Miniprotein binders against Catabolic L-serine/threonine dehydratase (CHA1). Designs and how they scored, part 2

Target 1, 359 residues: Catabolic L-serine/threonine dehydratase (CHA1), of Saccharomyces cerevisiae (p25379)
Amino acid sequence: SIVYNKTPLLRQFFPGKASAQFFLKYECLQPSGSFKSRGIGNLIMKSAIRIQKDGKRSPQVFASSGGNAGFAAATACQRLSLPCTVVVPTATKKRMVDKIRNTGAQVIVSGAYWKEADTFLKTNVMNKIDSQVIEPIYVHPFDNPDIWEGHSSMIDEIVQDLKSQHISVNKVKGIVCSVGGGGLYNGIIQGLERYGLADRIPIVGVETNGCHVFNTSLKIGQPVQFKKITSIATSLGTAVISNQTFEYARKYNTRSVVIEDKDVIETCLKYTHQFNMVIEPACGAALHLGYNTKILENALGSKLAADDIVIIIACGGSSNTIKDLEEALDSMRKKDTPVIEVADNFIFPEKNIVNLKSA

## First folded at step 6 (miniprotein)

Design m17 (from J23a with M77R R78E)
Fold by ESMFold2-Fast, scan of step 6:
Structure m17 (fold): chain B 359 residues (1-359), chain A 81 residues (1-81)
Amino acid sequence: as target 1 above (359 residues)
Amino acid sequence: MDPEVQKRIDEFRKRVEEVWKKAQELFDKGNTEEAMEILLDLYLEIMKFYEETGDSRFLDIALEVMERILKLEEEAREKSQ
C-alpha cells in the first residue's frame, strides 16, 4: 500500500529456554512507527476516493491526537499529498508536535485532554471550513469500520508468510495484542474471519492496570466507562472500548490479561537493550507475555508445546523515549515499600467505573 | 483556461491507462510491490501538478489512480484466501 508497509513476521527468541515458538508481527516498522498506518491510511484513502467520485468538494483530513493516531494521519497525508490538520492537547510533548509538523501537517494546540482537543477540532476547526468547497475526513483514533478493515490486512500478511515458510496455521495457538479502544483487536478478528480462523485461534488482549476498560467490561458482562485513566500506557488510555470490540469478545475465543505499569516499563527497557528497538508501554504490554510464558499459558488455559506458535503484534508507537521510560521506572521505584505478601489478583476498580448499557 | 494545462491533463489520462496496463502485467507475474510502486509514482507526479496549478482535474485523475491501487490490493487479498 502507499500508506502502509508489508511488515515482517519473524521468529523472536526471548531469553531462556523457549516453551513455544514466538513470532512478532513488526508493526513498529510502519511509516508512522505503528500499526495505525494500516487502518488510518485505509480510512483516508477510501474517504478521499468517495469524495472525488462525488466531485463537488475537495478532501481535507482532520485528526485530534498528539499520539500515534495523529502521527499516522499526518504520515498518510504526507504520502498522499493531502491537506491535514491535527489538534493536540496542550500537554503534548514538543517532540510529538514537531514530528507531526515535519510531515507538513498543520498542528493546533488546544485542550487539556483528548476529549477537549477533539471538541475544539469539531467546533472551532471543522465547523468553520467552507463546506461548499471542502469535505472533511475525520480520523477517530480507533472507532471506525474502515480503520478496522485496514488493520485486518496484517492477518493477510501473517497467513501468507506462514504459508511461504511452510508453516501450518494449525500450529498457531494464539495471537497476542494490546487493547486500548479495540481497533487493533477488531482488525485482527476481521482478518481471522476472512480465513475461517476466528473461531479457532484465540486472541489474548493485553491491558495495563489503570486503563483496563476491556477487562472490566468483560468481567461485568457489559460495556463500562472509566472515570479516569491512571496508567502510563497513554496509547491504551481510552475511557471506553468500541461496541464492536465487546461484541467480538463475547462471540469469539478472547482472553484478557492485565499487567502492572512497572512490569511493562521493565519489559520496554529489556527489549530496548536486547534488540536495540525503543518500544512504548502499549507495545511492551503485549511483548511482556513473550518474556513471561506462564502468564500467557494461564490466559490460554493450557501449556504450550515446543512446536506451538504464538504470534505477538509488536504494535509500535512513538510516545516515549528511553529517557522517559527510565524516569518513569525510577519514579515508580521511589514509591515502593517493602511488601512481604504474595501477589494477588488486581483490585476490581469499582470506584472508577460507570456502567453503560450493553451494546 | 490554459491550453498547456489541458494538454497535461490529456497526457495524464493517457498515462493512467498505460501505467495501469503495465501494473496489471506486473501484478499477474506476482510483482505486486512493483505494480503498486509505479501507480504511486504516477499519483505523486499528478499531485505535483495539482499543487502547481490548483486545478482540481489533476486531483480527480490522481484519486482515480489511488482507486486502482486499492482494487489491486483487494485482488491480492482475495488471492491469499
Scores: ipSAE 0.092, ipTM 0.621, lowest interface PAE 6.1, mean pLDDT 87

Design m18 (from J23a with M77Y Q81E)
Fold by ESMFold2-Fast, scan of step 6:
Structure m18 (fold): chain B 359 residues (1-359), chain A 81 residues (1-81)
Amino acid sequence: as target 1 above (359 residues)
Amino acid sequence: MDPEVQKRIDEFRKRVEEVWKKAQELFDKGNTEEAMEILLDLYLEIMKFYEETGDSRFLDIALEVMERILKLEEEAYRKSE
């Protein structure tokens, strides 16, 4: 694709583990450094085509995110030579602002958090364009069917790569992915549906404690909104999941795991030191299940055999440097925070949730 | 309107058909990445003229190239089944 790369599916050997065969889908190797290149790129391309067919206005891309979604939008626009404006919250690190600006995108800093930046984008930027000449393409970080469709392309590649290596998809006992708003999860489901695998391959969705809206919604049996996000994994820090995510999780064999921030950061640093790849906490959350197969087996409800295959989506991301992760870990150690592994039976305080009307 | 701009527009329209034919030949031979690359190169070249001139006709041609890229991506996906 013009906006995303075919990424490798490679065997990953976790230290001290001989049971089950782990394969990583290396989405960290995308042009934007994350799987977001697939979905956001697809949204931008399909929207630009629709605008061209109308023939009256020129497309311009607008996004609100100082994280992976904003960088993916800016990177896609750089590759397509489309005008791009990204509004980022005031807390966005200079490094991320510079990365986005270096693509050629305009960056506006406004709002204390994502919702305020998004409101500014819509009311002060998009609403003030020359609507006779410009048709805006608004990029949501996860909640759009074209985004999910784009992400589904990774399953096409996984199926193709397994076939080329003479590996039967019947050996795949699970796919592990991180869940924020659910865009990645939706794409995985849609890809599996295309191959008749959605009812056969369980998906293990991983969140961190403090942004586990998906886990909480599934346990309560209805979508919820978190009043506050307290996890260090900011890439997973959405107050709600998409409606489609909840519907898919109820329909298909979906398992949910919540990991503590300290465990995730330790996994990120361990992976960086052992494999020379820097990964952010969101990616580390999924990879943690490769380092701790007991959590994975408990989520799946069965023991893994040596010939079983588990695919982990190495979703990527650029939110943290090694130094950021080391400083965060040091801060947690000084607070004497115990290391806790949280599986699908975590109890969360109800005072942090708002029940939303049906799916 | 600049006569030189009109000449470049006509040249790009002709080149879209030539590059499309070459891309289809590469795609049929299994060289999908190379087929996508030559279409992307053409798209970017046309978009630079759009940036320089502000003439929306360059954007129209560039988006036609993008539509053809999406068509090949869809076809590549179907063949991978």
Scores: ipSAE 0.000, ipTM 0.490, lowest interface PAE 11.1, mean pLDDT 85

Design m19 (from J23a with M77W R78E)
Fold by ESMFold2-Fast, scan of step 6:
Structure m19 (fold): chain B 359 residues (1-359), chain A 81 residues (1-81)
Amino acid sequence: as target 1 above (359 residues)
Amino acid sequence: MDPEVQKRIDEFRKRVEEVWKKAQELFDKGNTEEAMEILLDLYLEIMKFYEETGDSRFLDIALEVMERILKLEEEAWEKSQ
């Protein structure tokens, strides 16, 4: 594929006595360093083809993210030789700005947070293009059907790899993935639907304390918006989930787990030390369940047998260095830490939510 | 309309069919990676002319090559079943 790689599905041996067989889907090996290469690449390619068939305007790509989504859009555009403009908030790290610029994309720094950067992109950049000549392709970080469809391709590869290894999909007792806005989760569900597995294989969606919009929406029974995001897992730090994510979670066997930031950072550093791979907090949240099978078993509502298979999506990400992770951990240890129980037991942030209309 | 640009357009349209035929032959022999590589090389070459000229007809041809790459990816998946 031009915009994404087929990634390996490999057995992961976590330290200690394993209660199940863990396999990681290595999305961290994508061209952009994360699973977002699949979905964002699909959106860009399908949009460009549609624009070409119309034949009246030329495509240009626009994104408003200084994180993995913006980098995925820029990386896809570099590989496709399409013009790309990314608007990032003022707090975006110089390292990420430089990574995006190094693809050849134009980077504009504007806005105090994502919503302001996105507004600037739409009102001051996209609205000023010559609309007779250029048709914009707007890249949302997660909320687009073509993005979900692109992510669903990882399930095709998982099914193929299990078959090639003579492993029955009936042995898969769960798929663990991190949830921000739900784009990854939506793609996993759609891939499973394609194989008639969506009602059989439970998905465990993992969030960190302070950005657990998915968990809160499920507990309340309707979509909510967080007023503030306080988690260090910035890749999960969206105020809302997609409406489709909420609908899929109600329809299918979905479990929700919330993990403390401190535990996630410790997992990231532990994984780096043991496996020589740097992962960001969003990825570490999912991998934490491989290190702590009691949390996983509690979420699934059953004990795992030695021959049961659990697939963890190693979703990747390029926003953090080892130094960033060490500094974050040090900062947390100097502050009062909120107490939260994992799996289905957590402190409910009622004053930090706005109920949103369903649909 | 620049005569030199028109010549390049005609040349690329002919090469798309030639490279596509070669890619299908490679794909049929199980050399999927090489089939994808020659199509990608053609795509990038056409896109370079689009960048240099600003003529959207080069983009149109490049996107046709892209559609054919996606078609081979779909066929590769089906064949693997």
Scores: ipSAE 0.011, ipTM 0.498, lowest interface PAE 9.5, mean pLDDT 86

Design m2 (from J23a with M66W)
Fold by ESMFold2-Fast, scan of step 6:
Formats: sequence, C-alpha cells, structure tokens
Structure m2 (fold): chain B 359 residues (1-359), chain A 81 residues (1-81)
Amino acid sequence: as target 1 above (359 residues)
Amino acid sequence: MDPEVQKRIDEFRKRVEEVWKKAQELFDKGNTEEAMEILLDLYLEIMKFYEETGDSRFLDIALEVWERILKLEEEAMRKSQ
C-alpha cells in the first residue's frame, strides 16, 4: 500500500489585486493530513523493507510526537501492517490521541514537551526491547535523511505538473514553506538540487513569533536552542532546527519571515471562510504571504510581476479546530502578547543536532 | 467537585497495587497474556480520566502502570530466549 499520495498543484486566487500567480501544493490531502506522510512514510517503508529482506529481526516503529509526525508514523504503520508505539506529550489533545490510537498504534502519554516524550521513548520503551528479535525503526519528527528524501518527492511532482501545464520553471520566483525543525525545508532544497534549481529558486521559510528558532539561528550565525516555545503553532514548536537546515540556508538563497500569532490565526479563519478548508496555524503562516504580498516581496527583495509564479506549500495538519482558533484570537484581543527577546530565550546547545539514522 | 477527583486518584493508586499483585501471580503461572491484559486495561482506564480531567496526577499513575507493563514484557522476552 502507498504511504503517501501525489497531491495537486493548483492555482490559488487570493482576494484583492494579486501581484503574482499563486499555486498551492496541497499536502493537506496526504493520508495523514500533512506533508509528513511523504518523509516519515519513506523512512518507515525503506527501513521495513531492509529489515524484512535481512530476515533476522522483525521491524517495529517508534515515534515521539502527539502532532502531525506521530499521526503520520501511525498512519504509515497501519498501511504497512507494522507495530507502532507513539509517545506523546501530556498537553496532547484527546482528539489527536484518539486519531493515533484509531490507526491501531499504541499511545503512551509522557513528558511536558517533545524532548521529554522523546527521552521517555528512548529510555523507557526502546531501551527495553529485545534487540535480538526486534529491530527498531525510530521516527524523529524531522531530523533524518530518509525523511528529507521523502519530502523531496513533492518537487518531482511540482516540476512534472508545471511541465504538463506548459509552464516554465523559470517563472517560479519563490517557494514559501513553514519551518519548524526544517525537515520540509531540507526536502524542498534536495528536490530543487535534483533539478538544478536550488541556486535559482529562493525559498521563503515562515515561522511564528515564539517558535522562530530558524530566524534566530540565521541572525546569530549559528544554531541555537530555544528555552521555551510560546507560539500557538505547536507544529512548528521545536527547540532546535536540523543542522542540515542551517547549512542549506547559508548555502542557498533562503529568506526568513516571522509572523505574529494573531495574524496567523486571522489568516486561518479567513481561509476557512473563503475556501471552506480548515488549516492549522503552521499552514496558515505560509498562506499568510499569499494574503500579504508586500511581506513576500520584502522577503524576496524584489517586486513580483503578474506572470511570476509563487508556490506555497499548504503543509496541512490538524492540531487545531475552528473553535480553538476563535478562542485563541478572542484571548489575544483581550491581553497583551508577551515579547520574547532573543537574548532571554535561547542557549547554545552542547552538541549539534545531526542526521539520525534508523537501524 | 475536587473531592470526587481526589477520591478517584486514591482509588486508582490502590488498584495499581492490587492489579500489579494479580498480574505478577498470573505471570508466575505462565499466564503472560492475561497478566499484560489486566495491566493494559487499567492503564487505559486511568488515561481516560486524564483525558477527561486534564489532571496530571492521573497521567503520573498511568505511567507507573506502563513502566510495570514494560518490566513484565522485558522479563517475558528474556525467558523466551
């Protein structure tokens, strides 16, 4: 069974006078509801095939995420008939726990945030398996070369779809994607490298204020670790980015944009109203640049012509309901939003985050 | 309403020790599947209350049960090698 879908690349008409032609890559139509089906599905499938061909041990999948990554792992395991255990943080909503359990995966609730859940998975779950019988497939939410390779498949589809519509890739002036840990960004870069486009097409990476580790790392000139994540965009709420993400951003034409939570929530609700599709804050952050082309043009350093193309990755996800977004917006309108100063909210990590191997 | 939550927490604490003793007896007699099943049932019941109340004390108790499940699973695997 297929672990991810080919998704459409469709013209998106944002309200008002558009300065460019926007296309959305509809990753929200993946089996897990997000782009993570591509990368996590690839990691699981490649690892399982290798283990099964070797025949000495049985594969079992282990993931530590209550969000889109955990659901993508569970969904892939359901389709491949693989045992799956997902450890989720205590703040994980019942709805998401139920979605993961409904795939047939085992769910353990542990830890206040992802790092604590991941430590529990490694020290209390994976450390106790019989390594003679079981070969574990560990699923990091973003930091693994097979995950990036899987995500890169979306560029193959974008190039194919542009070609089939008789559109030159030379008209693509930017790709907009949300950045959490950088797995999506890494995949986009690798896909572009495969077509000789990485030096030609700029990527605009979007974060929300309070989880802008990527922006801060680029400004400081080295990877940093955030002490606390305060953004509503929990799908972007990782304390560090991949080391590869920092390396790619320095090598290629990468732009960084930080959007306020209030603006993102307003965009999510506006998009729901106008296009009858519910999107979570992480997805809304990227889509915000379609509603506000001045931010996009400022990030690119140039004006967009009417025949220029900008591709936005509609990354998907299901972390929030419409009611959640409405309540969050009402709360923000009644209170001041705390400002997190760069100097107060990061440390330099003892060790660099590097590629994580399965096996 | 707080007294009802506290009562439920006290009940689960007591049941963890009772179910654990029963699970160990079943495991010692070779009824590993049944031992694991009663522990998993308890874990899921406690997690339901955590999900309904949001009270982390239920999560703490559930994780103690899960640690004991992993301990029995490790012991069962060692005996099978």
Scores: ipSAE 0.000, ipTM 0.103, lowest interface PAE 22.2, mean pLDDT 84

Design m20 (from J23a with S56E L59W)
Fold by ESMFold2-Fast, scan of step 6:
Structure m20 (fold): chain B 359 residues (1-359), chain A 81 residues (1-81)
Amino acid sequence: as target 1 above (359 residues)
Amino acid sequence: MDPEVQKRIDEFRKRVEEVWKKAQELFDKGNTEEAMEILLDLYLEIMKFYEETGDERFWDIALEVMERILKLEEEAMRKSQ
């Protein structure tokens, strides 16, 4: 595709005694540095074609994200020669603003967090375009069927790559992916449905403590909204998940794991040292299960055999530098952890594994 | 009526069919990325003329090329089944 790449599915050898064969889907190699190139690119291309067929107005792309979604939208627009405006919150790092601007996109800084930036985009930017000549393409960071459809293309590639290596999909015992709003998870489910595998291959959705809306929604039995996000994994920091994500998790064999920020940052730095690749905390959360197979086995409810395959989605992202990760880890190591826990704080790493399908 | 603009539009419509045929041949040989690249190159060339002339017919042809790129992407996905 012109807006996303076919990425490799490669064996990953984690240090220590291997309990299974790990393969990473290298979404970090996408044009925008993350899996979001697939879904956001699909949304933009389909929308532009629809607008052209109507023939009355010209398409222009609008996104509200200083993170991976905004960069994916800007990157796709650069490739398609479409006008692009991205509204980012005031806390967005200059490095990310510069990356987005370097694609040719216009960047407007407004709002304290995503919802305020998004409101500004809709009320002060999109509402004021000349609606007679421009039809806006609004890019949500995760909650759109065309985005999920685009992400589902990674399963086509995984199935093709396993077949080309003479590996049976029956050996795949799980797919591990990070969950923010659920767009990636939705795409994986839709891809698996296309191959009749959604009922057979469990998905382990990973979140960090402080942004675990998915885990909490599953435990309560209905979608919830977090009032505050406290995790360092800002790419997972959505207040809600899509309704489709909750419905898919109820229907299929989905497991939920919550990892502490400190463990995730340590994993990111370990991965950088061992494999010469910088990954952000959201990506590190999924990779953490490759380093800690006991957590993975507990989530799956079974021990892994040496010939079992686990696929981890290396989802990518550009939110952090090595220096950012080192500073975050140093800060966490120096802070005192409160020993007194409130009665309602019942989520602990070893007890934060949710099996939605009967064992 | 600008006869030079009309001539270029006719040339691009002919090239869309030629490049599409070449892209399908590449796709059938398994060279999917090369097929996508020649279609994208054509799209960008047509868009340059749209920017130069402002003539919406160049835009129409360019987005028709984009639609064909999406068609090949869908076919690539189906073949992986």
Scores: ipSAE 0.000, ipTM 0.427, lowest interface PAE 12.4, mean pLDDT 85

Design m21 (from J23a with M47L L59F)
Fold by ESMFold2-Fast, scan of step 6:
Structure m21 (fold): chain B 359 residues (1-359), chain A 81 residues (1-81)
Amino acid sequence: as target 1 above (359 residues)
Amino acid sequence: MDPEVQKRIDEFRKRVEEVWKKAQELFDKGNTEEAMEILLDLYLEILKFYEETGDSRFFDIALEVMERILKLEEEAMRKSQ
């Protein structure tokens, strides 16, 4: 595809005694540096084709993320020669702004956080276009069926690569992926459904403490919204998950793991040292389970045999440098860790009404 | 309307059908990557003319090529089952 690459599925040897065969799906090798090239690329391409068929208006792409989603949108637009405007919050690092601008995209800095940047995009940018000439393509970071469909293509490649290596899918005992809003997870489920594997291969969704909306929603038995996101894994830092994510987790064999920010940063630095590859905290969260097989076994509810296969999605991302990670770790070790009780940090969203007298 | 632009539009419309037929033949022989490459090369060439001229008809033709690429991608993924 013009907007995403087929990525390798390669054996990863973690230090210590081998308890299972780990394979990484190297989504960090996508054009934008993350799996988001697949889904966001698919949304943009399908929307542009539809606009051509539906009318005589020109497509223009709009996104409101200074992170991996905004960069994926800008990268896809560069490859498709589509106009692209990205609105980013004021706290967005100059490095990320420059990276997006280098694709040719227009970058506007506005808002204290994602929701304010998104409101600015809709109210001050998209509402000002000439709607007779331009049809906007709005790119959400995760919550769109075309995004999930695009992500599902990684399962096609995984199945093909296992078959090419004469490896039976029956040996796959789990797929490990990081969960923010659930777009990646949704794509994995849809891919597995296509091959009749969704009921057979469990998915282990990993979050960090302080942005574990998925874990909390599953424990409560309904989707919740976090009041504050306190994790340094900003790529996982969404207040809500998609409704489809909750529905899939109820239907299929899904496990949830929450790990501490300190452990994730240590894993990122360890991986950089051992494999000469810089990964951001969101990616490190999934990789942590390769370093800590007991956590993975507890999540799966069974011990792994030496010939069992576990696939970890190395989801990628470019939000942090090695220096950022070292500074974050040093700060955590010197400060008293603020305690955030889960009961005090969520609300029930308007769309998820509960039977409460005090509603 | 620019006579030179119109001539180029007509040339690209003809080439889309010729390249599509060749891509289908390659795909049927199992040469999926080569089939995708010739379609992608054509897509990028047409987009370049859109950038140079600003004429939306080039963009429309490019999107037709992209639709055909996506159709072959879907068929390839279906066959991998």
Scores: ipSAE 0.000, ipTM 0.247, lowest interface PAE 16.9, mean pLDDT 85

Design m23 (from J23a with D41E M47F)
Fold by ESMFold2-Fast, scan of step 6:
Structure m23 (fold): chain B 359 residues (1-359), chain A 81 residues (1-81)
Amino acid sequence: as target 1 above (359 residues)
Amino acid sequence: MDPEVQKRIDEFRKRVEEVWKKAQELFDKGNTEEAMEILLELYLEIFKFYEETGDSRFLDIALEVMERILKLEEEAMRKSQ
């Protein structure tokens, strides 16, 4: 595809005695540096082709994210030669603004947080286009069926790669992914459904403390909205999850794990040292379970055998440098970092992990 | 039944009504986000006690707070129309 790449599925050896075989799906190698290239690229490409085929209007792309979603939209537009406008909140790092602008996209800085930036995009940018000449393609960061469909392509590749290595999918005992708004999780479920595996392979969704909307929604038994996000993992910092995410979690074998910011940053730095790859906190959250198999086993509710396979989605991201991570860790060690507290006491016992599939 | 747990339950039930009254006042003044924030903070505090004790009565109280959050969300949606 012009907007995303087939990425490797490679064995990853974490330090210590391996209780299972870990494979990473290297989404950090996508054109935008994250899995978002798949879903957002799919939405943009399908919409643009439909609009161009109709021939009545010209497509233009509009997004309201200064993070990985905005960069994925801009990157796809650069590759498809489509006009792109990205509205980003005022707190967006200069590095990310520059990366988006360097694709050729127009960047407008407006709003204190995502919802204000999105409102500005809709009311002050999209509302002023000539709707007779231009048909807008609006890119939500995660909540769109074409985005989920695009992300589901990673399961096609995983199934193909396991087959090429003569590995049975029956050996896969879990897929670990980070959860923000749930777009990645939705895509994984849809991919598994396509192969008849959604009822067989559990998904372990990982969040950080302070942005754990998914975990809280599952524990309450209905979707919730966070008013304040206090986690350093800004890529996971959405106030809500998609409605489809909650519905899928109710239907399928889904486990939820919440990890502290400090542990995630330590994992990011450890991974950088050991494997020469810089990963942002959202990606580090999922990889943390590879370093800490006891947390993973407790989430799955079973011990892993040496020949069992666990797939971790190395989702990528461009939000942080090594220096950013080091400074964040130093700050946490010297001063208290305020977080929204939920009692995650005994998260290790399986009864503290919500499994919505009854026996 | 532990008397200390019962005291905590009674304290939370009283705080739910106090925080709800404050949230409604904030909502009526147009401070919807602040109203939602204080309710969510109370919900998370009560839910923490449920996780610590395993006592479903804390879960029941937390879910009552969540029902009130959803009620304000529905009302906010109507006001935005």
Scores: ipSAE 0.000, ipTM 0.125, lowest interface PAE 20.4, mean pLDDT 84

Design m24 (from J23a with L44I M47W)
Fold by ESMFold2-Fast, scan of step 6:
Structure m24 (fold): chain B 359 residues (1-359), chain A 81 residues (1-81)
Amino acid sequence: as target 1 above (359 residues)
Amino acid sequence: MDPEVQKRIDEFRKRVEEVWKKAQELFDKGNTEEAMEILLDLYIEIWKFYEETGDSRFLDIALEVMERILKLEEEAMRKSQ
């Protein structure tokens, strides 16, 4: 595909006593540096093809993320030669702004947080286009069926690669992925459904403390919205999960794990030193379960045999440098980081991200 | 009706029975993983034709293969005690 790469599925040997065989799906090797190339690329390409076949208007792409989603949209547009405008919040690091601009996308800095940037995009940018000539393609960071469909392609590759390595899918005892808004998780479920594996292979969804909306929603038994996100894993920092994520988690064998920011950052730095690859905290959260198989076994509810396979989605990301990780770890060791109590930090949603009537 | 599509459908239905027989032989010999693998390979092949053609008859055949995979999985669980 012109918007995403087929990525390798490779065995990773974690230090210490290995109780199972770990395989990583290397989504960090995508054109945008993250799995988001699959889903966002699919949305953009399907929409652009439809608009081009209709022939009445020209497509233009609009996104409101300063993180991996915005960069994935810009990267896809560069590959498809489509105009792209990304609105990012004022707190977005200069490195990310420059990275997005380097694709050829227009970057506008506006709003204190994602919702304000998104409102600016819709009211001050998209509302000013010539709607007779231009048909806009709006890119949400995670909550869109075409995005989930695109992410599901990684399961096609996993199934094919296991077969090519003479490994039965029956040996797979779990898939570990990080959960923010749930777009990745939704794609994995849809891919597994396509192969009749969704009822057989459990998914372990990993979050960090301070952005664990998925974990809290499952514990409460209904979707919740966090008032404030305090985790260093900004790529997981969404106030809500998609409604589809909650529905899938109730239907299928889904496990939820929450890891402390300090442990995640230590894992990111450890992984850099041991495997010569820089990963951001969101990716490190999932990889932490490879370093600590007791957490994984506890989540699965069973011991792993030496010939069992666990697949970890190395989801990637461009949000953090090694320097950022070292500075964050130093700050945490000073014990001056604010703590938010979970009970005081959530509400039941007044308005849904997707504007769906769900309950 | 497209005669070429009909030939493909007839071919897949015949292959389902052939692969199923082979899978049951492998399962009976204790080669459960190989039995599942050959059925899954066939499922993937048929599903690709469904995606390419949009013809729901390929979807019906693919789902029949999946039903048989689940049947063997259930039998394997019973035998494991």
Scores: ipSAE 0.000, ipTM 0.112, lowest interface PAE 21.9, mean pLDDT 85

Design m25 (from J23a with L44Y M47I)
Fold by ESMFold2-Fast, scan of step 6:
Structure m25 (fold): chain B 359 residues (1-359), chain A 81 residues (1-81)
Amino acid sequence: as target 1 above (359 residues)
Amino acid sequence: MDPEVQKRIDEFRKRVEEVWKKAQELFDKGNTEEAMEILLDLYYEIIKFYEETGDSRFLDIALEVMERILKLEEEAMRKSQ
């Protein structure tokens, strides 16, 4: 596809005792450096084709992320020759702004957090377009059915690659993926549903402490919203998960794991040294379970046999440099930062409160 | 493994109450920093065990400790102004 690559599914040998066969789905090899090329590319392609067939207006793409989602939108637009505007928060690093601008996208810096940048995009940018001439394509970072559909294509590739190697899907005992807003998780579930595997293959969703909205929502028994995100894994740092993510987790065999930022950063640096690939904290969170099979086995509720297969989604991303990770690790080891209280750091979303009154 | 993990969960739940009592005594004596430090140390120890075991019950206990830390912080702030 012009907007995403078929990525390899490759055996990964982690140091130490191996209790299972690990395979990585190398989403870090996507055009934007992350799995987001699949979902965001699909949304943009489908929307642009629909708009062009209608013939009344011209498509223009709008996104509000300075991270992997914004870069994926800009990269897809560069490949499709579509106008693209990305609004990023004021704290967005110059490196990320430059990467997005280098695709040809317009970058506007506004707002302290994603929500403020998104409000500015909708209120000051999209509301001011000539709606007679331009039809906007709004790119949410994760919460859109076309995005989940695009991500589901990775399961098609995994199933195909296992078949071509004469490996039975019955040997797959789990899929490990990082969870921010849940777009990746939703895509994996939809892909598994397509092959009748969603009830058979458990998904282990990994978050970092300080952005573990998914874990907290599952424990509380309803979707929650975090007031503040304190994790270095900014790519996982959404205040809410998709409602569909919560529904899928209740329906299917889903496990939730939370990992400390320090352990994730150590994993990122270890992976860089051992395998010559730089990964950001969100990706490192999932890969940590390859280094620590005890956490994985406890999440699955069973011991893994030597011929069992576990697939880890190496989701990619480009938010952090090796220097950023080293500096963060040094800071953490000095323990000069206070612990934030998760119990006082979440609220119930307004929509959830309305549904409670309606029932 | 299950019996050992369950024993550790029970031990941490007991230690939360013990450390909380000690923290309140320190806080009442004006040793607010020390009270926060012992609670924070317990929080990190529980989180480390969560990392080692993957058992989410350790995270539940850690969240209880965090809630108590912030209650003391709020009380300390209220006393100072």
Scores: ipSAE 0.000, ipTM 0.104, lowest interface PAE 20.9, mean pLDDT 84

